Miniprotein binders against a7ua95r516to809. Designs and how they scored, part 173

Target 1, 294 residues: a7ua95r516to809
Amino acid sequence: ASLSLLSISDLVPDLQFIFFWMSNAIEILYFIQQKSPAYMQTIELMDDKAGSKESLLSATISANEEAMTILEEVIMYTFQQCVYYITKTLYVVLPGLLDCNPFGTEPSSEQCRRAAGVCVCAVCVMPEAVRRVVSVFQTTSDLLQQYQVHSEIQSQMFAYLFFFTNVSLFNQLIDKGPARGWFQRSRVLQIQASVKILLDWAKGAGHNHLAQKFFAKFCSTVTILASPPQQLSQMSWKALCAEHPSLKPVQLHRILTQYQLMAELGPLPIWQPSSEDEAYIYRTVDLLESFENH
Short names: E, the ipSAE of ESMFold2; O, the ipSAE of OpenDDE; V2, 0.75 times the mean of E and O plus 0.25 times the DockQ between their complexes.

## First folded at step 13 (miniprotein)

Design xg4
Fold by ESMFold2-Fast, scan of step 14:
Structure xg4 (fold): chain B 294 residues (1-294), chain A 105 residues (1-105)
Amino acid sequence: as target 1 above (294 residues)
Amino acid sequence: DPKEKVIAMLRAALRLLEEALKALEEGDFERAIEEAEQAIWKIMRAMYEAEEHGTDPEVDLLLYEIEKLADQILEAAEEELKGTSPELIEEVRRLLEEARKLLEE
């Protein structure tokens, strides 16, 4: 079985080793950055009776540059390996998010208990599919905390994980949604609830700003699709573009077209794209987002 | 009865929003966040039930408006804004009256 078939729990021992080495490399890099100026000053202040001060300074500069380069490479490699294994696990569990129903059962007192570090204290029950996604994020957060990884690296990791999740969900919905029935409003409302559970987790974990930034495209998509026909019909193309700037004109056009089909509506003049946007729409053939170049 | 279920959820959500507003006025931001979050989830479930079982377009639009209002209250609480704008209080009052009108019909 490939790594992409493993649960996050199965990867924890390997991830622990990678996080351990990444954390250690960061700490050593920080130590060199903090202590190098003081050491260089000490050399500058020494009495060079042997005439070796210039050689010692040169050697120290060379050694520091070499050490920092090696540490930066270790940090980059370990970061990329963590991202690789975590996103492989996400790829397996994310499609379930689009097919689960948070509204299928009314919550009992027992069902309102914390699951994988997230407390759903509402009328929705956390579906198993959502719990699996949350578990990946929670395990990542736990490992970053356990190994005291610098906050900037933590932010970069969750930025990438949220980016990956957003692109994966958006592409799945756009590409497979029509055949799977995911554009039906009742299914969109289920998807919206599932995504809200992820966003609530991110908020509780201190990553609200990253989640708002990197989930914007998918959130805009489900927000539009969940809108009542009476409300959406009062919105002009310009107003929709203004409210949903994360959506490209071709993506917004596809979403509105699916909405019209599902609501059994004919074309509405108020959703007519501008001449510029219409030209872009007819010129652009690729609706899907790239997992690279972000 | 799906209609009675949606109406019950609507009433519960409005009660939660009233509690959230009181919490904001008192500067109890944690309680305001908790009450507003519960209201949002209740409204989302009501929208789902309404869509699955069919309901009046007026009810669907009202649920949408209440959810937006709940989001505004949540944002105010998260920014730790003590009190509420007169516009927000008036909007809550308007939606309460609109809900009451629908429930009586």
Scores: ipSAE 0.673, ipTM 0.859, lowest interface PAE 1.1, mean pLDDT 80
ESMFold2 (binder alone), alone request of step 13: mean pLDDT 72; pTM 0.691

Design xg5
Amino acid sequence: DPKEKVLAMLRAAARLLEEALKALEEGDFERAIEEAEQAIWKIMRAMYEAEEHGTDPEVDLALYEIEKLADQILEAAEELLGVSPEEIEKVIELFKEAVELAEKL
ESMFold2 (binder alone), alone request of step 13: mean pLDDT 67; pTM 0.624

Design xg6
Amino acid sequence: DPKEKVLAMLRAAARLLEEALKALEEGDFERAIEEAEQAIWKIMRAMYEAEEHGTDPEVDLALYEIEKLADQILEAAEELLKGDPELAEKAKELIEEAERLLREA
ESMFold2 (binder alone), alone request of step 13: mean pLDDT 67; pTM 0.601

Design xg7
Amino acid sequence: DPKEKVLAMLRAAARLLEEALKALEEGDFERAIEEAEQAIWKIMRAMYEAEEHGTDPEVDLALYEIEKLADQILEAAEELLGLPEEVIKEALRLAEEAIRLAEEL
ESMFold2 (binder alone), alone request of step 13: mean pLDDT 67; pTM 0.619

## First folded at step 14 (miniprotein)

Design af1 (at its last look DockQ between E and O 0.97; V2 from the best seeds 0.82)
Fold by ESMFold2, look of step 14:
Structure af1 (fold): chain B 294 residues (1-294), chain A 83 residues (1-83)
Amino acid sequence: as target 1 above (294 residues)
Amino acid sequence: DPKEEVEELLREAERLLEEARKALEEGDFERAILKALQAIIQIARAMLEALKHGTDPEVWEKLLEIFKKAVEILKRAEEELKK
């Protein structure tokens, strides 16, 4: 109920507040880290008065370490709060990617309206479900830039958001895909097109490496399901494992089994797992991905 | 009482900030750095407590004011030491 009503725009004031304090903490942490060797050396070179230099130096070392520790804690807490708010909205909008038809044109976004008279923009060719996801990523990017958050922290945030996106999409596809008809060829091609739009956004935003890394599992799944049945059935288990190293044996086996059923390739298993992998293809505890990154 | 804890941290931060200001005025830039760092510790603790439990807008305004002052003293003392 309440979660299904949350949009990223409703959370912007809270995110602005948190980003403001996070960026201030980052700025001072880096100032201290950058300048402390110099002012520590100056204290060390002072004339000593019965050990008063050592007391000042010791106190300054201690204060320096304590300040950095508490500032890091502020940064970690504010980062976690931003991720919490952003992933709440992302969780609500991501399932729509699996149901949408990206081959339709929806020129209703504000950015698309502004560009319509000059050239077709990528936003104008997106279905609403894809636009909602892109809007979360774009709003996050805009806020990080607005508050001049350090680039390392920006990368860490998008690494987590892409990780979260992959886990959410992969788990829903594996868990609900058979019942929802998402393994049907026409649906898989629609899903593939939607994912390409997200990857294009990530590349244009300067996060291509992160997206390639963290979407690998979901993208591998879609690639397998989009492959022609006759072509795929001629590939060995070892070849498929080599082409899709991001997939665990149980995950690859489940995808191939469901693919076989939906492609009507007969009732008997076509792909024989290696003896090493055979112990793992039935580990259902490994089938779905955890949102916890340990 | 989280609100009282934030206000106690801010009172300590203000005391340390005044010591930092006096050290800076006296040309004791090494001590100004120490006292500014100690004030920043209290301010950051107050920020964290306020973020976790909330506080009044007036306390956030005060927190911002003393944060800016502590940062300015730290930066100015560091700049003076380089001379």
Scores: ipSAE 0.793, ipTM 0.956, lowest interface PAE 0.5, mean pLDDT 84
Fold by OpenDDE base, look of step 14:
Structure af1 (fold): chain B 294 residues (1-294), chain A 83 residues (1-83)
Amino acid sequence: as target 1 above (294 residues)
Amino acid sequence: DPKEEVEELLREAERLLEEARKALEEGDFERAILKALQAIIQIARAMLEALKHGTDPEVWEKLLEIFKKAVEILKRAEEELKK
């Protein structure tokens, strides 16, 4: 109940605090890592004043290592907290993406109307459900930039968020799709359009490679489902496996089976799994993606 | 008590920071680096405990203040060792 009301905007103060400390810890860790060889060498080159040099060097090495270790713990903890809060907000808004009709005349966001009148920015013209998802990513991006978080950490953050998004959307589509009619061609085309908007945003934000990599499974699923029956029925199991390598045999088999049911196609021998894959199509444990595999 | 632990770490960090400052003023830059690193360790521990368990806003402000000072001493000492 309480999670459904939590927007990314409500978490901004907490996230700002965490990002601030994360950024500070990263900056100092980086400084220590870069400067440690130089000041260690300087200590090594010092004149041995009554045996104090070795003790000082040893103590400095130990302190340097311990400082790096504890700073890494701070960074890791703050990173995990950010991911935790952001993924909670994603969890709430992602289902809306699958139900979204991007071709509907939804009014522009109230927020942009209040600030500047009719905003024609790319975000304001987005369907509300897509805008909510993009807003989570945009807010994350803005915060990372505001606090000048190291680019590697930014990349890791977006990698995980895209991974989480892909897993969530894929699992929901596979599990609930048949019952919710998301496998119907009209609905699939809506989903495809919504995902394209998200991918276009990711491209514009400089995360194109990460988005392509981590959304591959969901995109493959949507691509198959969006394919006209006349085209898809001409593709063999082997060809589909080759074209969609991100899908496990069990996943592809499930998608094709549900597609067949929705399209009222008779049995298609051409979609019969290979003898090599036949054992794997029954591995139901591999059907849904795990959040632990990242 | 996590709050008491943060305060204890903070006090130790302040002690180490003062030692670092004195070393820097004396031109003992190697010792200043050591003491600044030691201060950073205690500050980072305090930060981690405070992040996990929470702390008062005043304690966060103090942590930031001493953190900045420790970093400044570390940077100055490092720069002086290059001369």
Scores: ipSAE 0.742, ipTM 0.929, lowest interface PAE 0.6, mean pLDDT 90
Fold by ESMFold2-Fast, scan of step 14:
Structure af1 (fold): chain B 294 residues (1-294), chain A 83 residues (1-83)
Amino acid sequence: as target 1 above (294 residues)
Amino acid sequence: DPKEEVEELLREAERLLEEARKALEEGDFERAILKALQAIIQIARAMLEALKHGTDPEVWEKLLEIFKKAVEILKRAEEELKK
C-alpha cells in the first residue's frame, strides 16, 4: 500500500521484469503481423492432394488471430502496469516542480562553496525537484532502450507520460496556484524555466513532437502568465482564444483573472468574452482536466 | 489455484510444441506453423496469468524456455515455407 512513497529507482527491478515480458510479447506479435499474410497465402495456394488444405488454412487463420489477440492483451496489461507505476511516482514528484527555484542558489554545503571554481560543482547544482522528474523520464527511456521495445510503443508510452504530466501540472496550477502564490510573475518565470528543462530533456531524447503536442495546455498557460502586461492588454478575448486553442474558454478566463490579480504594476483591461462566448463559458463547468482523457 | 492454472497452460504448451517440432522434422512446415501458433497462445495465456497473480521463479524459467522454443520453431517453419 505504500507504493506512492517509493522513488523510481526502488521500482526498477519490478519495471525491468515487466518490460522484459512486454518486449518478448511485442517481438513475437510484430513477427506474426509482418509474416502472416505471406504464409497464409502460401498455405491457400498449396496443392490440395490430401483434401485437408481448407481445414488446415481455417485452423491456421483462427490460431493466428487468437495468438495476435492474446499477445495484444499481454502487451496492453504490461503497458498499463508500467504506466501505473511510473505515473504514480510522477504524481508524487510533480508538485515540487511548481515550488522550486532554478534561478536561486540551491542549499549548498561549505565544501560546495569552497569549490566554486570547479566545473563539477556547477554541473552538479540542479534543483532537486526538477532532477526527480527528469530522473523518472530518463529511467523510463533507459528501460525501453535496454529491452529494445519497438519505437511505436516507446512513442505511445511517452505520449501518455507527457499527457499525464501536462494534466497533473495544469490541474495543480489552476486549483492550488492562487492559494500558493504560483500566479505571481516571479513564480511563473521559475515554473517556465523548470518546464523548459523538461522540454529540453524531451527534445534530447527524440520526443520533441510528442512534448509539443501533449504539453500544449500547460505551456499555453505558462506563456500567458509570463507575458508582459502591455502585450496581453493589446489582445482581444477572440485573439487570445485563437492563439491558445488548447485552452477551454473557462480555463482561459480563469488564467486571465489570476493574471490580472497578480499584475500589481500597471492597469490591465478586464478580458470580457462576447455575449456568445459568455453563454458558452456558463454552460461549460469543467475547469480541471481528466486523467482519463487522451 | 492461479499457480495450478499456469502449470496446466504450460503443460498444454509443451504438448503443442512437441507436435510442432515433430511436424518441422517431417517437413510439414504448414502444420509446424499451426502447432507453433497454438503453443504461443497457451504460453501467452500462462504469461498473462503469471503476471496478474504471480508465480515461482522456477515456473518463470520454464515459461521462458518453452516460449523461446516455440518462437524458434515458428521462425524456422516460416523460413522453410518461404523457400
Scores: ipSAE 0.759, ipTM 0.946, lowest interface PAE 0.5, mean pLDDT 81
ESMFold2 (binder alone), look of step 14: mean pLDDT 84; pTM 0.809

Design af10 (at its last look DockQ between E and O 0.84; V2 from the best seeds 0.81)
Fold by ESMFold2, look of step 14:
Structure af10 (fold): chain B 294 residues (1-294), chain A 83 residues (1-83)
Amino acid sequence: as target 1 above (294 residues)
Amino acid sequence: DPKEEVEELLREAERLLEEARKALEEGDFERAILKALQAIIQIARAMLEALKHGTDPEVWEKLLEILKKAMEILKRAEEELKK
């Protein structure tokens, strides 16, 4: 069937199928990896009647290596298929996160009263755009657990999903932010709050270290734009580079330029790039991130 | 023809599975491991081709059946060797 559907719920049957076969391949590979030293040693120590030991040992070494190789290929192919289809749905829902208002139009106490059985405090606000992103992550987590996919592979899948999320959000913020008004202080604070909801989900799901690692570039950008002018204007270019190592010179320069515009500041000499970096601030090929790295 | 290729791999896997079963029955646990691994290779190749090109639902059912049997023989033979 076609896997071009946009909703994660529409992809669940196909993902279930792929995860089922991935899990079977992982189980066999894991067995071979864990048990082959022992059974290979037993074959090596076997009595050599009529030369059958040498032929059997050689064939078993070859079969063991070939089995592991083809099983790894199956696992990588199924992993790639899952990532491809999941990120396709993620690509569609991520832009809404930059446009939403997590502070909502309804009072927090009203939402908490309606969901009193779920939350009793006033901090439980999840706008629809954030819910859509969380739904993709949660559905993926549920499927991985349902099919008992090895935890190391689950972690690697979320590493790829968080990497993809960071690249998508960062590129859209940088590329479309001026036209969409996303660099304005009130919008940045709304974006910051929405990302915090995603980070809280990742922490609760046991992926805090991955989220901290892979969202660093986007979070650094939002942190700079959310900073008070008085605090940020006291930091030199060198200090800002050191504090935000995830940002390339062209990216940092672009962010500072937008900060100056939205804060209605004139050029600040303290933010001038070092002479070493001046050539790099105009490299537009480095401005946007590639989806092919992580 | 990807469907024919998958079915050929399945036939080879079934042949190897029967050799593994016979070896296990005869107490030749070392050869049972070899033949089960060889069946697993063919099934994994069939599975990869079927994932890439698709195949009939009954072929997927056969794939699963043979995979489970090959893995069962591999596990049983490994367990017997520890004795």
Scores: ipSAE 0.791, ipTM 0.955, lowest interface PAE 0.5, mean pLDDT 83
Fold by OpenDDE base, look of step 14:
Structure af10 (fold): chain B 294 residues (1-294), chain A 83 residues (1-83)
Amino acid sequence: as target 1 above (294 residues)
Amino acid sequence: DPKEEVEELLREAERLLEEARKALEEGDFERAILKALQAIIQIARAMLEALKHGTDPEVWEKLLEILKKAMEILKRAEEELKK
């Protein structure tokens, strides 16, 4: 009950607090990293008090290393907390993306209507389910920018969030897709359109490479399922493996099997796994993606 | 108590910061850097404990204040060593 009500907006105050301290820790760490070689060299070159300087230099090196270590721990902890809160909100909104009909006339968000009248921004014209997902990413982006978080940390954050999103969407599609009718061509085309909106947002936000990399598996799955039967039935197992290298043999086999059932196709010898892959198609442990691989 | 630990770390940080300030005033920039770094260690530990366990708003304000002071001393000492 309580998790379903948790919006990213409800977490903004907590996230702001964490990002503030993360940003401060990064700034200090960066300063120490940049300045430490210079002041250590200066301390080393100062001739006068040889014996006391060696002890002071050693103490300064030790203090510098310890300061960097504990600051890294602060950064890591704050990063993990941000990821934890953001992924909780994603977990709630991501299922809606698979059920979304992007071709429906859903009214523009009440929030934009209240603030500025008719907002025609790309986010306001998005289907509600897509907008909710994009809102999580946009809020994250805005907070990272607001607190001037280092670009590397921003990239790592989005990499993980896209990874998490891909795993979540892929696993849901594979596990629940057949039962929910998400493998039906009409529904697949809706999913494809919804994902395209998300990818277009990611591109506009400067995360195109990360999005392409981390959504590859889900996009490949959707691409296969969106393919017309006439086209897909002409593709061999080997060709599909080559075109969709992000899919494990067991995953591809499951997708094709469910596609075959949905499209009422008879057995297609051309989709028969190679002798090399035949042992792997039964590895059900590899069917779903793990969150632990990141 | 995590709250008591944060307060103890803050007190130690303030002590170290005062030593750093005195060293800076005396022109002992090397010692000022050392003491400022030592203060930052205690501040960062306090930050981590406070992030994990929570603390009072006043303690967070104090953490930020002493952190800024430590960085100012560190920056000034570093600049003076380059002269």
Scores: ipSAE 0.811, ipTM 0.953, lowest interface PAE 0.5, mean pLDDT 90
Fold by ESMFold2-Fast, scan of step 14:
Structure af10 (fold): chain B 294 residues (1-294), chain A 83 residues (1-83)
Amino acid sequence: as target 1 above (294 residues)
Amino acid sequence: DPKEEVEELLREAERLLEEARKALEEGDFERAILKALQAIIQIARAMLEALKHGTDPEVWEKLLEILKKAMEILKRAEEELKK
């Protein structure tokens, strides 16, 4: 079946509909949150000559709380639906980012800038696979702007999308990388260049802080794998842990083991885990990241 | 029937909005706030039900119309209260 049904552009009408109703619910919730302290105070200060003030105030507090609760449910549901559609599309296009060559005969930087609506890396030509990922982020940004979604919700949306992208790319690289040859230096440099295009897009869109936070694990992984053997072999386990705190000891150990194998650095590992880390590595098989944001 | 459920919620919302409008016209702005909030609860429930189970385009149009009326009454009552 055609992948066009999984394209972000094919989902725009559904996403516009969901964002429209999410925006309506947010506007109502925001109005109630901003105005309720004032009208509650006014009710409390009103003349109680009729003896109904306490009943009216109590009923209004209850209605106000229930309105906020159900509006929050609407916002949560629509947010989760948008995330579902967007991440389903990302899941299909993200593996291509690990397997593309930005140093090839891909379209010019000018074409990539027009398609993305944001700046692109000058040293790289945007591959089709990277363009598809950027288009998902750009379309999401456009829809959030079109429906005037509050900046806090926009930030939360991109936090989750960057979290999802990071987990997906990290898990694909760790789990399938050895069989796909993705740990070879030339391939890692291609991956690094492709990821830089995504990070540059995020910076241009005003989400640099979120991208730095949520891409930390995948960026650490790629940085280690792209390091020259001479440089990396001079770093201790402690130094690597300090430079890459986003990586769990078992993850760092797997990455370094693959690096040593691909770089042919010798018959035995040269990076020695601490006794505590070694004990953890020995006992755990939890290499892959969860898609649940803890 | 999810469609019937949405329609029932919208009828209740309309009834509450009429009570809010009457309170607003009578200068009972505190009661207008209460009734508008109660209408918004019904509208939000209808919105959630329609999002989860789907509904006809004409019902979505009615939902939007009632939502706009509820917000207008709530804003007018709030504005009058702060005078």
Scores: ipSAE 0.759, ipTM 0.943, lowest interface PAE 0.5, mean pLDDT 83
ESMFold2 (binder alone), look of step 14: mean pLDDT 84; pTM 0.818

